VH-VL binders against q6cpf9. Designs and how they scored, part 1

Every score and structure here is a prediction.

Target 1, 125 residues: q6cpf9
Amino acid sequence: MSTQNDSIALLLLQITLYHQQELAHADSSLSLDELLVEPIVDNTVVEKFTSHSMVQIYAPELAPLNIRSIKGLISDLFTNTNIQEPKNLITLANHYYSERLNYLQEEKIPELIQQMKDEYRKLAE
Below, numbering starts at 1 at the first letter of every chain, in headers, positions and changes, except where a header shows other numbers; antibody chains aren't numbered by Kabat.
F, E and O are the ipSAE of ESMFold2-Fast, ESMFold2 and OpenDDE, as the mean of both directions, binder to target and target to binder. V2 is 0.75 times the mean of E and O plus 0.25 times the DockQ between their complexes.
Where letters were taken out, [cut] stands.

## First folded at step 1 (VH-VL)

Design f01 (framework fv_felzartamab)
Fold by ESMFold2-Fast, scan of step 1:
Structure f01 (fold): chain C 125 residues (1-125), chain A 124 residues (1-124), chain B 107 residues (1-107)
Amino acid sequence: as target 1 above (125 residues)
Amino acid sequence: QVQLVESGGGLVQPGGSLRLSCAASGFTFSSYAMNWVRQAPGKGLEWVSGISGSGGSTYYADSVKGRFTISRDNSKNTLYLQMNSLRAEDTAVYYCAKDRLWFGELLSGYFDYWGQGTLVTVSS
Amino acid sequence: DIELTQPPSVSVAPGQTARISCSGDKLGDKYVYWYQQKPGQAPVLVIYQDSKRPSGIPERFSGSNSGNTATLTISGTQAEDEADYYCQAWDSSTYYVFGGGTKLTVL
């Protein structure tokens, strides 16, 4: 499915977003507003993304990616996503979440919608 | 195992129309963006149009906007290019090309497989 | 918007190293892809993401990308490597951008 690639993009954006929130919480000198536009990508983001079951099963070619490659992938999402709102991690993640949700709603698959919501909620921990 | 086979090319008068088809096999067609890339005789490669895996998003080079329409039938594993208001400068071999990965509403990536091409000649 | 510039022709003797350049503003900040095209045939991907080889592409093919210039390198060039080579990058405004192509002659 084409929505499989959207789900992988959403996964990357949410892992990156939650990591920025954690960094801002741990270090008061870091501005979350600035990190939402210029996120810090370190080994924590890379390991969480590349080891995720969705990547291992549905996008194994992404498993060997390093920091530079992940930064490039995030940069591509910023460049390629056409949204009216200012581009930042929140607005990008919301866009991909809405695309995925709309697809599942059109297909009338309530169980998969609930599973998706539960899966992504766990990333916020 | 991936195969892309184009058809529908031929000789057409300026202002005429033609529809190209690309039959795909060997991969999950609906999971990948598909593209048309053309090459005029003795010239380089020019991207023409692309379509997302679901068919929900379409993209066009400025040179063909308003004249060409890309579409796909995922139930038949087939990509189409409807070409209207053809001009002499549209004369080219048209290749069907598969994106390796697709993310979001915009196409992103490169082509891992190409068809053999079909020749479109626009002349009087 | 990015434009990719390639030399129109490169000549090399068999067994020598061929280098084909692809130049564009801040190209090192983008991924570059290389395609080989022989007369009457469809293009074949030979390098992706600057330096990676698809399965089945000989080890003599390699790539690099830094600053404004990406380079396709063919070590120990063989007669069957004679072809046109195209670089490609992605741009948010124009999508898939190709270089003008380089004809590699092996004499």
Scores: ipSAE 0.006, ipTM 0.522, lowest interface PAE 11.7, mean pLDDT 83

Design p01 (framework fv_prolgolimab)
Fold by ESMFold2-Fast, scan of step 1:
Structure p01 (fold): chain C 125 residues (1-125), chain A 125 residues (1-125), chain B 106 residues (1-106)
Amino acid sequence: as target 1 above (125 residues)
Amino acid sequence: QVQLVQSGGGLVQPGGSLRLSCAASGFTFSSYAMYWVRQVPGKGLEWVSAISGSGGSTYYADSVKGRFAISRVNAKNTMYLQMNSLRAEDTAVYYCARDYYGSGSYLPFGYFDYWGQGTLVTVSS
Amino acid sequence: QPVLTQPLSVSVALGQTARITCGGNNIGSKNVHWYQQKPGQAPVLVIYRDSNRPSGIPERFSGSNSGNTATLTISRAQAGDEADYYCQVWDSSTVVFGTGTKLTVL
């Protein structure tokens, strides 16, 4: 996977993770632990992902995807990522975040590290 | 049932060293970024340091960079702050705190839901 | 380095509305969080991401953030609301706390 593909994967996982956290926070009947393994993908996730500037610029072929297709992408990430820990949205996102952060640290670009953190923080809004 | 129990405070002379501990229970420790925040008695809060859930990323306030080292041992559910070359202005109550969401490897939420009880560090001759 | 400026103290009459401001250049572009600290105790998160309340925090607590000012609003003030209040942002890989405001309920 290229650094671009890792960034798109991380974006999808972060959008999905924040959505699951918001759902669990808003509705106490929903178990966050269960949502982290079997995430709910609805129009909010689809619209946030497909309208994101990174997708529009670097992966425009993903812009027309629907709920089923996005679920398929997330499933593929679970299948193709070699994580020794139990696989869930947090451990997957952390894997891609660490790969991206290590790359940026090796390039010695602290401004881009901060930009990445700020962007993913805004996804929670 | 989330608990953060601190230990390791005390009186030290200027130039001395001290190690603080924060023992966590009631949650999956490795999924949460952790923080150290200090407060001079009667004064405001000042951020000291942060560590990602995996321990792969660490952050420091300019005032402590090069002197303090944050670490964690996830297998022991414990976070540490190693304080070296202590100065009178490091005198404060030190709190450990947990990131609000269990995002793990980064600080996208960067705010704190649970705090330890605090431990007093006094640097004086 | 960013500085978040709060008034040193604010007084409110029992049952009235208190407003505590947090001033910072372009703070409306940042997420602002608010903590309550009572004497001898660790801080408690009362508002996160500008306007959201954690579970267990009374609905009397609300927040807003735009331009250069974020505001914590405490309606129907109670004696138990008397505390120090701190705003906080994440900026440039650092956690920045406001200068703190002592709220007195008269």
Scores: ipSAE 0.005, ipTM 0.539, lowest interface PAE 13.0, mean pLDDT 82

Design p02 (framework fv_prolgolimab)
Fold by ESMFold2-Fast, scan of step 1:
Structure p02 (fold): chain C 125 residues (1-125), chain A 123 residues (1-123), chain B 106 residues (1-106)
Amino acid sequence: as target 1 above (125 residues)
Amino acid sequence: QVQLVQSGGGLVQPGGSLRLSCAASGFTFSSYAMYWVRQVPGKGLEWVSAISGSGGSTYYADSVKGRFAISRVNAKNTMYLQMNSLRAEDTAVYYCAKEGWYSSGYTLLFDYWGQGTLVTVSS
Amino acid sequence: QPVLTQPLSVSVALGQTARITCGGNNIGSKNVHWYQQKPGQAPVLVIYRDSNRPSGIPERFSGSNSGNTATLTISRAQAGDEADYYCQVWDSSTVVFGTGTKLTVL
């Protein structure tokens, strides 16, 4: 599911972003700007992501992933997401949020209209 | 269960246009990114284009940027590739392919493929 | 764009182990997927994310990826394994396929 993948990607980016903010707040020697481009991924990120209800329900294959695999997913998002802005956790999260909004506007409403038309046509017969 | 059925290929002169179609069934179409991959007869695979599930994001190989346009109509479970300004080097079998759920996020992989459509660009 | 280099052909005797390599600069930092294509047919995914098998793919198929080389390993080769094999990565907003390897089972 591409739409579910966009939602899962957004979740991972948000969890990772929040963790970087917590680390930078706790340790003033850490540059948040640098962490937004090269984030630290540890068991806190892994546990929050893999135990999340969205992952458990819609992406259970991700539940057993370890630190290396989660780092790989984040690396994939940096490599594969095509955006005009410089890539960092914030700009990537904003991209996936926008994809979710497009789904509701372009796909969900047209699908419902088509379903209503199909039901009316069947009734008219 | 999952099936991709292609149509729209054929012979066209250089500079001409063709539109390829890929009709999907057996999965929630709007939830998956879709792709076009081509193969020159007797040669290897080359990625051509990608479209997100919502249709909000499109991607193109440098060789086709500005000439090809990928689109989808989720209500019809169909994806299209509009090919304009065709060149002899565009001659290939064109496959539509579905995003694999086996890799998360935007890692692109192809779990199901259409049967392929031959496009021949020749005078 | 980066190039993924594969040997043009690999031969393996029935029942023996075939190894098909995919060479690329720092490919070990990428997720590598492998496809099997038989003559006149569409490709079929046989390995995803370096070493994982889709449902229906025999355990004889395995993969690895480190440094500059990813490898598809087919143990106890069967006649039905004869095909072209392609590796694939995602790189900076584009999909890159390997040059392809023809596997012959003798």
Scores: ipSAE 0.000, ipTM 0.502, lowest interface PAE 13.9, mean pLDDT 81

Design p03 (framework fv_prolgolimab; at its last look DockQ between E and O 0.04; V2 from the best seeds 0.00; counts 0 for: pae E 13.8 > 2, placed apart)
Fold by ESMFold2, look of step 2:
Structure p03 (fold): chain C 125 residues (1-125), chain A 123 residues (1-123), chain B 106 residues (1-106)
Amino acid sequence: as target 1 above (125 residues)
Amino acid sequence: QVQLVQSGGGLVQPGGSLRLSCAASGFTFSSYAMYWVRQVPGKGLEWVSAISGSGGSTYYADSVKGRFAISRVNAKNTMYLQMNSLRAEDTAVYYCARGFDYSKYLPYYFDYWGQGTLVTVSS
Amino acid sequence: QPVLTQPLSVSVALGQTARITCGGNNIGSKNVHWYQQKPGQAPVLVIYRDSNRPSGIPERFSGSNSGNTATLTISRAQAGDEADYYCQVWDSSTVVFGTGTKLTVL
């Protein structure tokens, strides 16, 4: 996925993870350890994701997606994300978080600093 | 019961034109991307074209770009393939297929297929 | 040319396990789908998103995908499994099918 798509992937994983924590807290028959590997995806996850400002601004095509499509996105993240750790919501989220931080540190921030230096030089001319 | 009923096809001379139809039933047609896949007799499957659920986005294999046009009329639950400037290499069985249009974040797979329509391009 | 390479043919004894491979550069990062096609018939989806089985497909069909290879596994092969099998991915705006494998059940 692109760096922008990494942020959208991270958002979906975080919303899903938080919801599993809520479900396990509210229902003692649910095991968080099992939910981290096989999450319950219900309308709460769908509504929080599709209505989120990041989705509406940066990935508006995802806003009309239904629960089956959102389940598919999460399944795709489990399948397509190649990491060394055992796959669960936490390890997948950590992966996408790290990828975004690396992009900011190594590429985007230096690019913005150079752009600001270039604009400052033009003002001094 | 999802059903895709194909029509059109037949024998056409090189350089000619033909229009294929795929009539859908048993599902909300506008919610699904639709596809054309062809198969030369005795050979493997080759994707031809795709169209989004709304019809706003179309995609083509390089071998047919500029010659084929996919379209749909959602009010009629029907997808079409207009084939122009046909060549002998276009001879194949053409299948229509249904897939989800999950945008750039979702995989395409074809869960229901029509029965196929033979197109023969020969002089 | 397709970027997904399959063996031309695979033979399996009745009741044994068949494995059909689909090779592609970094295919493990993609969702792989598998189709069965019997002579004169349209293809039928047997595995989607690497390892998921549609309703009506026997549990003896399974799939895996990692690195540069996806694999369709058919355990307890039956005569009715004799068919052509194709893998498929979505790559950018292009659908890519594998080269196809003829499975013969001896």
Scores: ipSAE 0.000, ipTM 0.519, lowest interface PAE 13.8, mean pLDDT 84
Fold by ESMFold2-Fast, scan of step 1:
Structure p03 (fold): chain C 125 residues (1-125), chain A 123 residues (1-123), chain B 106 residues (1-106)
Amino acid sequence: as target 1 above (125 residues)
Amino acid sequence: QVQLVQSGGGLVQPGGSLRLSCAASGFTFSSYAMYWVRQVPGKGLEWVSAISGSGGSTYYADSVKGRFAISRVNAKNTMYLQMNSLRAEDTAVYYCARGFDYSKYLPYYFDYWGQGTLVTVSS
Amino acid sequence: QPVLTQPLSVSVALGQTARITCGGNNIGSKNVHWYQQKPGQAPVLVIYRDSNRPSGIPERFSGSNSGNTATLTISRAQAGDEADYYCQVWDSSTVVFGTGTKLTVL
C-alpha cells in the first residue's frame, strides 16, 4: 500500500535520525535518547532533505521549505503515525520502512526489495 | 561513562549449556539494541545475535539458530545469551556490544564493546 | 551473504600513510564501519558510516567508500596503530565482517 509519500517520510526521518546521531557523537552533553523524541532540526537537515533527488523529482513542492516547515513535517509524522511502540525517530522510520517493504513484497518484485534496502541505508547521503 | 561488563564464560562439554551475561551502565539501556559477536582465538569477528531495545525483536546468525537465545531484562540493565547444544566450533571469545536500535534499514555498527568472555567447548 | 575481502597484512613505516582496503560487490551502496583490535582487547570503533570518526579517534584516521572498494587510511602512522583492522557492513538482515587485516608499523 505504500507510495512515494511513505518514501519521502522515511527519507526525512532517516536524515533527521542520522543528524541526531552525529550531534550526539560530537557533543557528549547531548543525550541521543532525548534527541530521538525531540530532534534538533537545523540547516543541515533542511539542506540534505530539500536537495535530495527524491524530493527534487517526486516532491518538488517541498524543496523551498525552511527549518520551521520541516519541523512541522516531522511533528506531523509523530502525531499522525499510529504504531504500538513508543514514538521516536527509530520506531517511526521502522514503520515507514516496513510499509514500503510490504508493498514491494505484495507486488512480488524481489529484485527491488534488495535494491530498496541498499538505497535506504544511503538516503541520508 | 558507558560500560559493558561481561560474565558467565567457562569450559563446557559438547552438548552442554552455558549462559553469558552483559551488565550495562552509563546510558538508558532500553533505548539501544544489543549484540553478541564472537571470535575464535586467532580468527576474525563473527556476528551471533541481536536484540532490540524493547526486547521485542531478536535475530540470530544461521549457525546458532535454534540453539542460542538472546534476552534482556531492562529493569536490571542486563542482556543474556543462553547457549544450548554447544559444539566444539562454538569455542570463542564472546563480546557483547551496543548499537543503534536494531532496524532493517539502519547501518548497524557497534560503538561500545564488553571485555569479552571465553567459552571453551571441549571434552 | 557477501564476502568482504581484506588483505591479510599491510606494513607501513613510522610517519607514513597506511591504506587498508575492503572489497565487496557494490560496497559503495552500503555504509562501511571500521574497527581496530589490539591483542587481548575488545574491538574499538574507529570509523562509522564510511568516513565519520567517533569522538576520541585522531584525525589521522579517515575513510572512503565507492564502487567495489572501501578504504581505511591511517596517516602519519604511529607504533600504537599496530593492530588488526576489520571492516563491517549490514547486508539484508545480517551483519558481515571483513576477513581482517594485520597492520604492522615498522
Scores: ipSAE 0.170, ipTM 0.711, lowest interface PAE 5.1, mean pLDDT 85
Fold by OpenDDE, look of step 2:
Structure p03 (fold): chain C 125 residues (1-125), chain A 123 residues (1-123), chain B 106 residues (1-106)
Amino acid sequence: as target 1 above (125 residues)
Amino acid sequence: QVQLVQSGGGLVQPGGSLRLSCAASGFTFSSYAMYWVRQVPGKGLEWVSAISGSGGSTYYADSVKGRFAISRVNAKNTMYLQMNSLRAEDTAVYYCARGFDYSKYLPYYFDYWGQGTLVTVSS
Amino acid sequence: QPVLTQPLSVSVALGQTARITCGGNNIGSKNVHWYQQKPGQAPVLVIYRDSNRPSGIPERFSGSNSGNTATLTISRAQAGDEADYYCQVWDSSTVVFGTGTKLTVL
C-alpha cells in the first residue's frame, strides 16, 4: 500500500477502535477483548469514516462505500497486514501508526528540512 | 447491581388512563436507551415503546402510537409510560427493559428487565 | 412486518442437547438475540448478537445464525432449562420477537 493508503487504513482502524471502546464502556455485556478481534462495524463507523476530510480529499473512491464494503476493508486489514500475532485493532493500528511515523521521520521531515535550507540559502544570496 | 423496579399498573376501564413507572439503579441511567415490552398472558412478547438515553428520541409500535407516551427523568433514574385511551387489547404484563443507546440507533437487545406490571383493561 | 417463526415446543431428555430454531427471511444477515423466560418471571437475555453469552450464562448455551435460520443450542440440558425461549431481531427500526418456543426437559 502507498503511504497515502496507509494513512487511510490507520484512520479506519482508529475510528473502529474508538467505537469499540465506546461500546464496551457503555454496555457492560460487551467484551472489549472480543470486540478488538471481531469489531462491530455499524453506520456510525461508516459515517465517521466516509465523511472524514482525509477520505474525501485523498481517497474519494472510499467515500461512497456502504457498511458491507467497510466491513470488507477492515477484514482485509486483518487478513493482509503483515504483523506478528495476535492481530487485533490495537496491534493493527500500532503497525500502521509506526509505518506512518517512520515515513515522516525518515523521509518527509528530512525532505522538508532540506527544502527550508535551500530556500534560506536563496534568500541569503 | 443493575435493578429495574416497576410500578403503576392495575385495573382500568376502556378509555381510561394509566401511568407506569420504571425506577433504575446500579448503572448510569442516561447512558442507556430504555424500552417497554408487553406480554399478553399466555402469549408472546411485543415491543411497545423505546426512548433514547438522553430522552431526545422516542419510538412507538403502531399499535400504541398516538395513545401511549414514553418519557424519562434522568435526574430521578426513572422512565414512564403514559397510557391513554386504553383498550381491552392493551391488557398485558408490561416490562421495562434496558438497552444500550447505540449511536442514535435503536438498541437491538435488552440485557436487563423489570419485574413486570400487570395492566388490565376491562369493563 | 417481518415474522420470526419458532417451533411451538421442543422436548429434550435430561443431559441431552436441545436446539431451538428461529426462522426468518434472510435472518442470517441480521443479529439474533435470545431470551429465556420462566413462568411468572421476566425474560432473561441468554444470547446476544447471534452467539455471544452475557456474563452469568452457562457455556451450555450457544447460538448460531446463517441463511434463513438462527439456532439456540442448549447442551447438557438441565431441569432448570425448562422455559419459554424467544428470538429477537431489530429490523426496519422495529424490534421483532419470535413466536416463542416452550422447552420441556424430560
Scores: ipSAE 0.017, ipTM 0.623, lowest interface PAE 6.8, mean pLDDT 89
ESMFold2 (binder alone), look of step 2: mean pLDDT 90; pTM 0.917

Design p04 (framework fv_prolgolimab)
Fold by ESMFold2-Fast, scan of step 1:
Formats: structure tokens, sequence, C-alpha cells
Structure p04 (fold): chain C 125 residues (1-125), chain A 123 residues (1-123), chain B 106 residues (1-106)
């Protein structure tokens, strides 16, 4: 089954990515390509992440974290995620998104296909 | 690069106390939940205790609750297990271990383990 | 505490497939992790979250988890796979390890 940790990692990466995109859009002197490998983490990222309902419900211990701690978490995701592509916010987010998709494809989709086959057989009767 | 180095084991009399240490390096210590797991020689693995990355949440096996206290000093990258009122059945190799993903507890695996520390409770 | 039941021992011939089961009520709703432990050594994580392999673990190791049984499968068994194997879950606020299985490679 899919795990809470994949969802929390994906959430943090998505919030951080969206923030970099907003910064680059607002300030043309900022390079999005550079921010994807060395993201800016400020109070906006921290507040959005720690106040998120997913964090409040499934990882309440993360609610009191500050900028330094959140930077540490992001750094650890860069260090500990093993992918063949060059590491950046997009490739890391895609990795965690693929983990969720694999859960659906390998555990949920076969069940749904079998249910459809069973329903078809009953209609043929 | 990730390393967990343990110390503090030894021989203790029943009713005595002992403190184990687990020194971490190679990762952001405060981001990871940490665990103590023990194993009586020749027997299986038994979870002892868990502590969240911040130290704000602790969990204990029923067999040690009220006698053992887990703690961490993130500034020193070190986790401790204070063992009080020791009994003969506490004799085991004690391992410290790291949660596999940063910030997780209650659903994660233990990806790095210390070398183990033998604790013998005997008179 | 819930108990995770494993067979005490499993034997497999060199090059054949070993299957080690971990039984628990509604274990398919939990994340199951598997550890390998060789004599005198600390455990090594071989499967996490039911079916995922850590870096460095060969593709011969695979896992599944549904209903009341999780299974560790070791294909093309090698002499070096001989070890004790433990399953592990979180149950609410406690960690539960399986009873352990000694794998012998003949």
Amino acid sequence: as target 1 above (125 residues)
Amino acid sequence: QVQLVQSGGGLVQPGGSLRLSCAASGFTFSSYAMYWVRQVPGKGLEWVSAISGSGGSTYYADSVKGRFAISRVNAKNTMYLQMNSLRAEDTAVYYCARESYPWLYKSGAFDYWGQGTLVTVSS
Amino acid sequence: QPVLTQPLSVSVALGQTARITCGGNNIGSKNVHWYQQKPGQAPVLVIYRDSNRPSGIPERFSGSNSGNTATLTISRAQAGDEADYYCQVWDSSTVVFGTGTKLTVL
C-alpha cells in the first residue's frame, strides 16, 4: 500500500516548487533553473507546509518546525532519494508522484479491472 | 556516509541503572526519528523505544514503560536510552536505528543501524 | 500487542525460490518492512513499504502484502542469502517485529 511518507515528501516538494515558480515569475532576475537545485526556503514555505491539513492530521510533529529544519528536510530529500536523473525539485517530485501512481497501478488498478471483469460476466449471464 | 556509533554497554546488577549512547553523523539528525531495538542472544528482535526528530514524541514497549527513558540532544547529534530498575530479562544486544525517511514515525522502516551494544544484567 | 507470525525455518535449494510469510490480522492495511540479519551483525533493511528495494539490494528480493499475509520472496537463492529474516510493522504507537525465520540454503 501507498504510505503517508511519500505523500508528505511530495507535499513538501510541491509547496517548495510552487514557491520557486512564484518567485521567478515575480522577479525576472531569479533563474528558475537555479532555484530548482538550490531552492529559496522562507516563512511562506514553512507556513504553507506546517499549517497544511495533511501535516496537521498525519504528521503533527512537523507543525512546530522552523526555516532551518525545513531546509534540512529538503536537503535530506536531495541526499537520500536515489534517482538516475540529475536531482532537482521537479525530478524529486516526479519520483514521489510515481510512487503514488505505482500504488494505484499495482495494487488498486488490478482490483478495479477484476471488478469490471466480474460485472461483465454477471451481465453476460 | 551515514554512521551510528554506540557506546555505554556493560555488566550491571539487577535493580541497577545504565545509559546507552548513539552518536550520529552524515545526515541532519534532528529531521529523523530514532529507535532502540534489542535482541537477546539467539532470539528475535524486540522494539524498545522510539523518539521523534524534535524529541517531542516518545514511545515505549510495554515491557520497559516506566523504567526506560529515551532522549536526544540534537545539538550533539546524540540519542540516549536511560535504563533504570534493570532486570535479568533486559539482558540483550541493544541497537540504535534511524527512520528511513526524514520526519517519519509510525510507518517507516529502519534503514541504518548501529553496531549494537551488549548489556548484561547479572549478579 | 498484535503478533506477526513467521515460520521458524525455511529451507531452499541453491538457485530456487524461497518464500517467507508474515501473518497478521489485516496486515495488508499496514506498511510491511523486511530485515536480513546474519550472525554477529546488525540487521539490514531489504524491503520497505511492502515491495520496495533499498539501493544495493538485488532484484531477486521482492515483497507483497495483502489481506492477512505479507510475503518476502527470494528468487535464485544464493549461499549468501542464508540468514534470519524479520518482518516489521507499526501498529498505532508501537513497533511490532515478526517472530523471525531462519533461511537455510542447501
Scores: ipSAE 0.000, ipTM 0.532, lowest interface PAE 13.6, mean pLDDT 82

Design p05 (framework fv_prolgolimab)
Fold by ESMFold2-Fast, scan of step 1:
Structure p05 (fold): chain C 125 residues (1-125), chain A 123 residues (1-123), chain B 106 residues (1-106)
Amino acid sequence: as target 1 above (125 residues)
Amino acid sequence: QVQLVQSGGGLVQPGGSLRLSCAASGFTFSSYAMYWVRQVPGKGLEWVSAISGSGGSTYYADSVKGRFAISRVNAKNTMYLQMNSLRAEDTAVYYCAKDLYEWLSKGTYFDYWGQGTLVTVSS
Amino acid sequence: QPVLTQPLSVSVALGQTARITCGGNNIGSKNVHWYQQKPGQAPVLVIYRDSNRPSGIPERFSGSNSGNTATLTISRAQAGDEADYYCQVWDSSTVVFGTGTKLTVL
């Protein structure tokens, strides 16, 4: 599913972004602006991502990935995401967040509302 | 080393059903996404379906949605394609294929392919 | 649904360089993969992620991808390179193959 892949992509982007922010905060020689385009991926990113409940439950095949594989996955997101604005961790995360929000509004929420209406009609009979 | 061995093809009438099998060896089967790709003899490649390593996520081409079902039994190192409501247009050689990396991602591509199984929907 | 357009056929003389193109809107922002298929055989991956070669694929095979065109380049063409070639991308939870190109080595 595209929505499942988008949720996992968003998770990876958010974990990677947060890690860059922590690195820049801890080390004044690191430029956050540069890290947003060329992020540092180390064991902290790998462990946080692979141990996350979403990965463990919905994408367990990603759990054994190492640093090289995670870097590859992030690289794939930079090259395969089709957006008009300049690509960086923030603009990519915003894109996947918008895709997730659109799915909830156009598909999931209307479905749930319809299910509630159907159940209510049955009770009225 | 890595092997994908297919079976289950044959001749079937329009509206009929057929199940294809792909037996894998030489790699940790449950760690890799698997795919079905078909090809009408003499024509191009068309993606049919995909399944994640755990079997928790499945994907289908619009042309087969609602008619085909992909599945896998990791304990048996085998993937299946259940084809229902077959049409003349489904006549093709069907290939099973393995992802190069351990994940199903937007950069998906196939490093190993099975030998192919001919499915003929006639009359 | 994106469409990946390839020339129907390309001819190359033995020892010369063949170039097979794959056209698509903003294809340069995607990862392009290339497959070789010989008659009666399953496809073989020859290039992945635009320009990377799998183990066992000769250095004569290279790839590039920018703008609206990805290109598979086969230098020092050999008789054994004669085959059908397909480009492929992943887009919106679907795999899209190019229309395919028959390479003839003269």
Scores: ipSAE 0.000, ipTM 0.515, lowest interface PAE 14.6, mean pLDDT 82

## First folded at step 5 (VH-VL)

Design u03 (framework fv_prolgolimab)
Fold by ESMFold2-Fast, scan of step 5:
Structure u03 (fold): chain C 125 residues (1-125), chain A 124 residues (1-124), chain B 106 residues (1-106)
Amino acid sequence: as target 1 above (125 residues)
Amino acid sequence: QVQLVQSGGGLVQPGGSLRLSCAASGFTFSSYAMYWVRQVPGKGLEWVSYISGSGDYTYYADSVKGRFAISRVNAKNTMYLQMNSLRAEDTAVYYCAREGYSSGWLHTYYFDYWGQGTLVTVSS
Amino acid sequence: QPVLTQPLSVSVALGQTARITCGGNNIGSKNVHWYQQKPGQAPVLVIYRDSNRPSGIPERFSGSNSGNTATLTISRAQAGDEADYYCQVWDSSTVVFGTGTKLTVL
């Protein structure tokens, strides 16, 4: 399980979701409900994602991706995320957000507690 | 209000040609891919053709490939199906249909609005 | 061309639950859509993307899709649900319809 991959997936889904909301607001012929299940990926999504600090620092190999490649990544998230509820940008983003929260609660916080215990033992010596 | 209004059906002899029209209103026509679907009387639905919102990409069922041509004139909010070299097995009710919004890469094409259908009869 | 297999006919008693299946190899990896067609009328979308309902479709209609089988479920069946039902996928630049199922409400 990769926490960085989950964080990058969440970032992509959030950027894409916000862009769909902007498009639906600007064009009344576009239904947000429909865009949530088949999002529009254009240069705005690509530039916001590839220039983001998280991508630049943790996934620089994704920085040169174009529209076609980003569409592929989003398609992969729709295909490979196993949720029984209807798949859309909101439910996908919620899944990855929940995975991140679970990691912090179940793994990262216990790890930090263990580090603090180790630090205390060294001081007690 | 979304509407798709069809015209151009009728009787034609085998080997003849016919052009169907589908006039769209109530939405931004160029933003939606469009389809033709047919149904032989008493039988099931059969996909005929697809055209992207831009008109740059078209797909055809193997049974009509090389004989039928789908096109659209976005400025007129109208889609067409040009049917050439018609055969008796092309006799069917033809429906035009609008996709739900699709970018063409997610395998998520579905038909949210359908025209009323038009009968094409190929007989001598 | 790929085939989506449906039972030719399904019968359900008034008020009971009808289940109409759509079989296809690895269909769970695709988005399945369902249409209702009454005699002499154009089809009507009742479920899109496996389990979503368009505005105006009652909550009695639901869908699922996993493995090799997609299912349209109609709970609390009513006389007005009597119709032909078709499943549909988009696969490799082609649209594939199921063979169709006639639902009879007894």
Scores: ipSAE 0.000, ipTM 0.496, lowest interface PAE 16.8, mean pLDDT 82

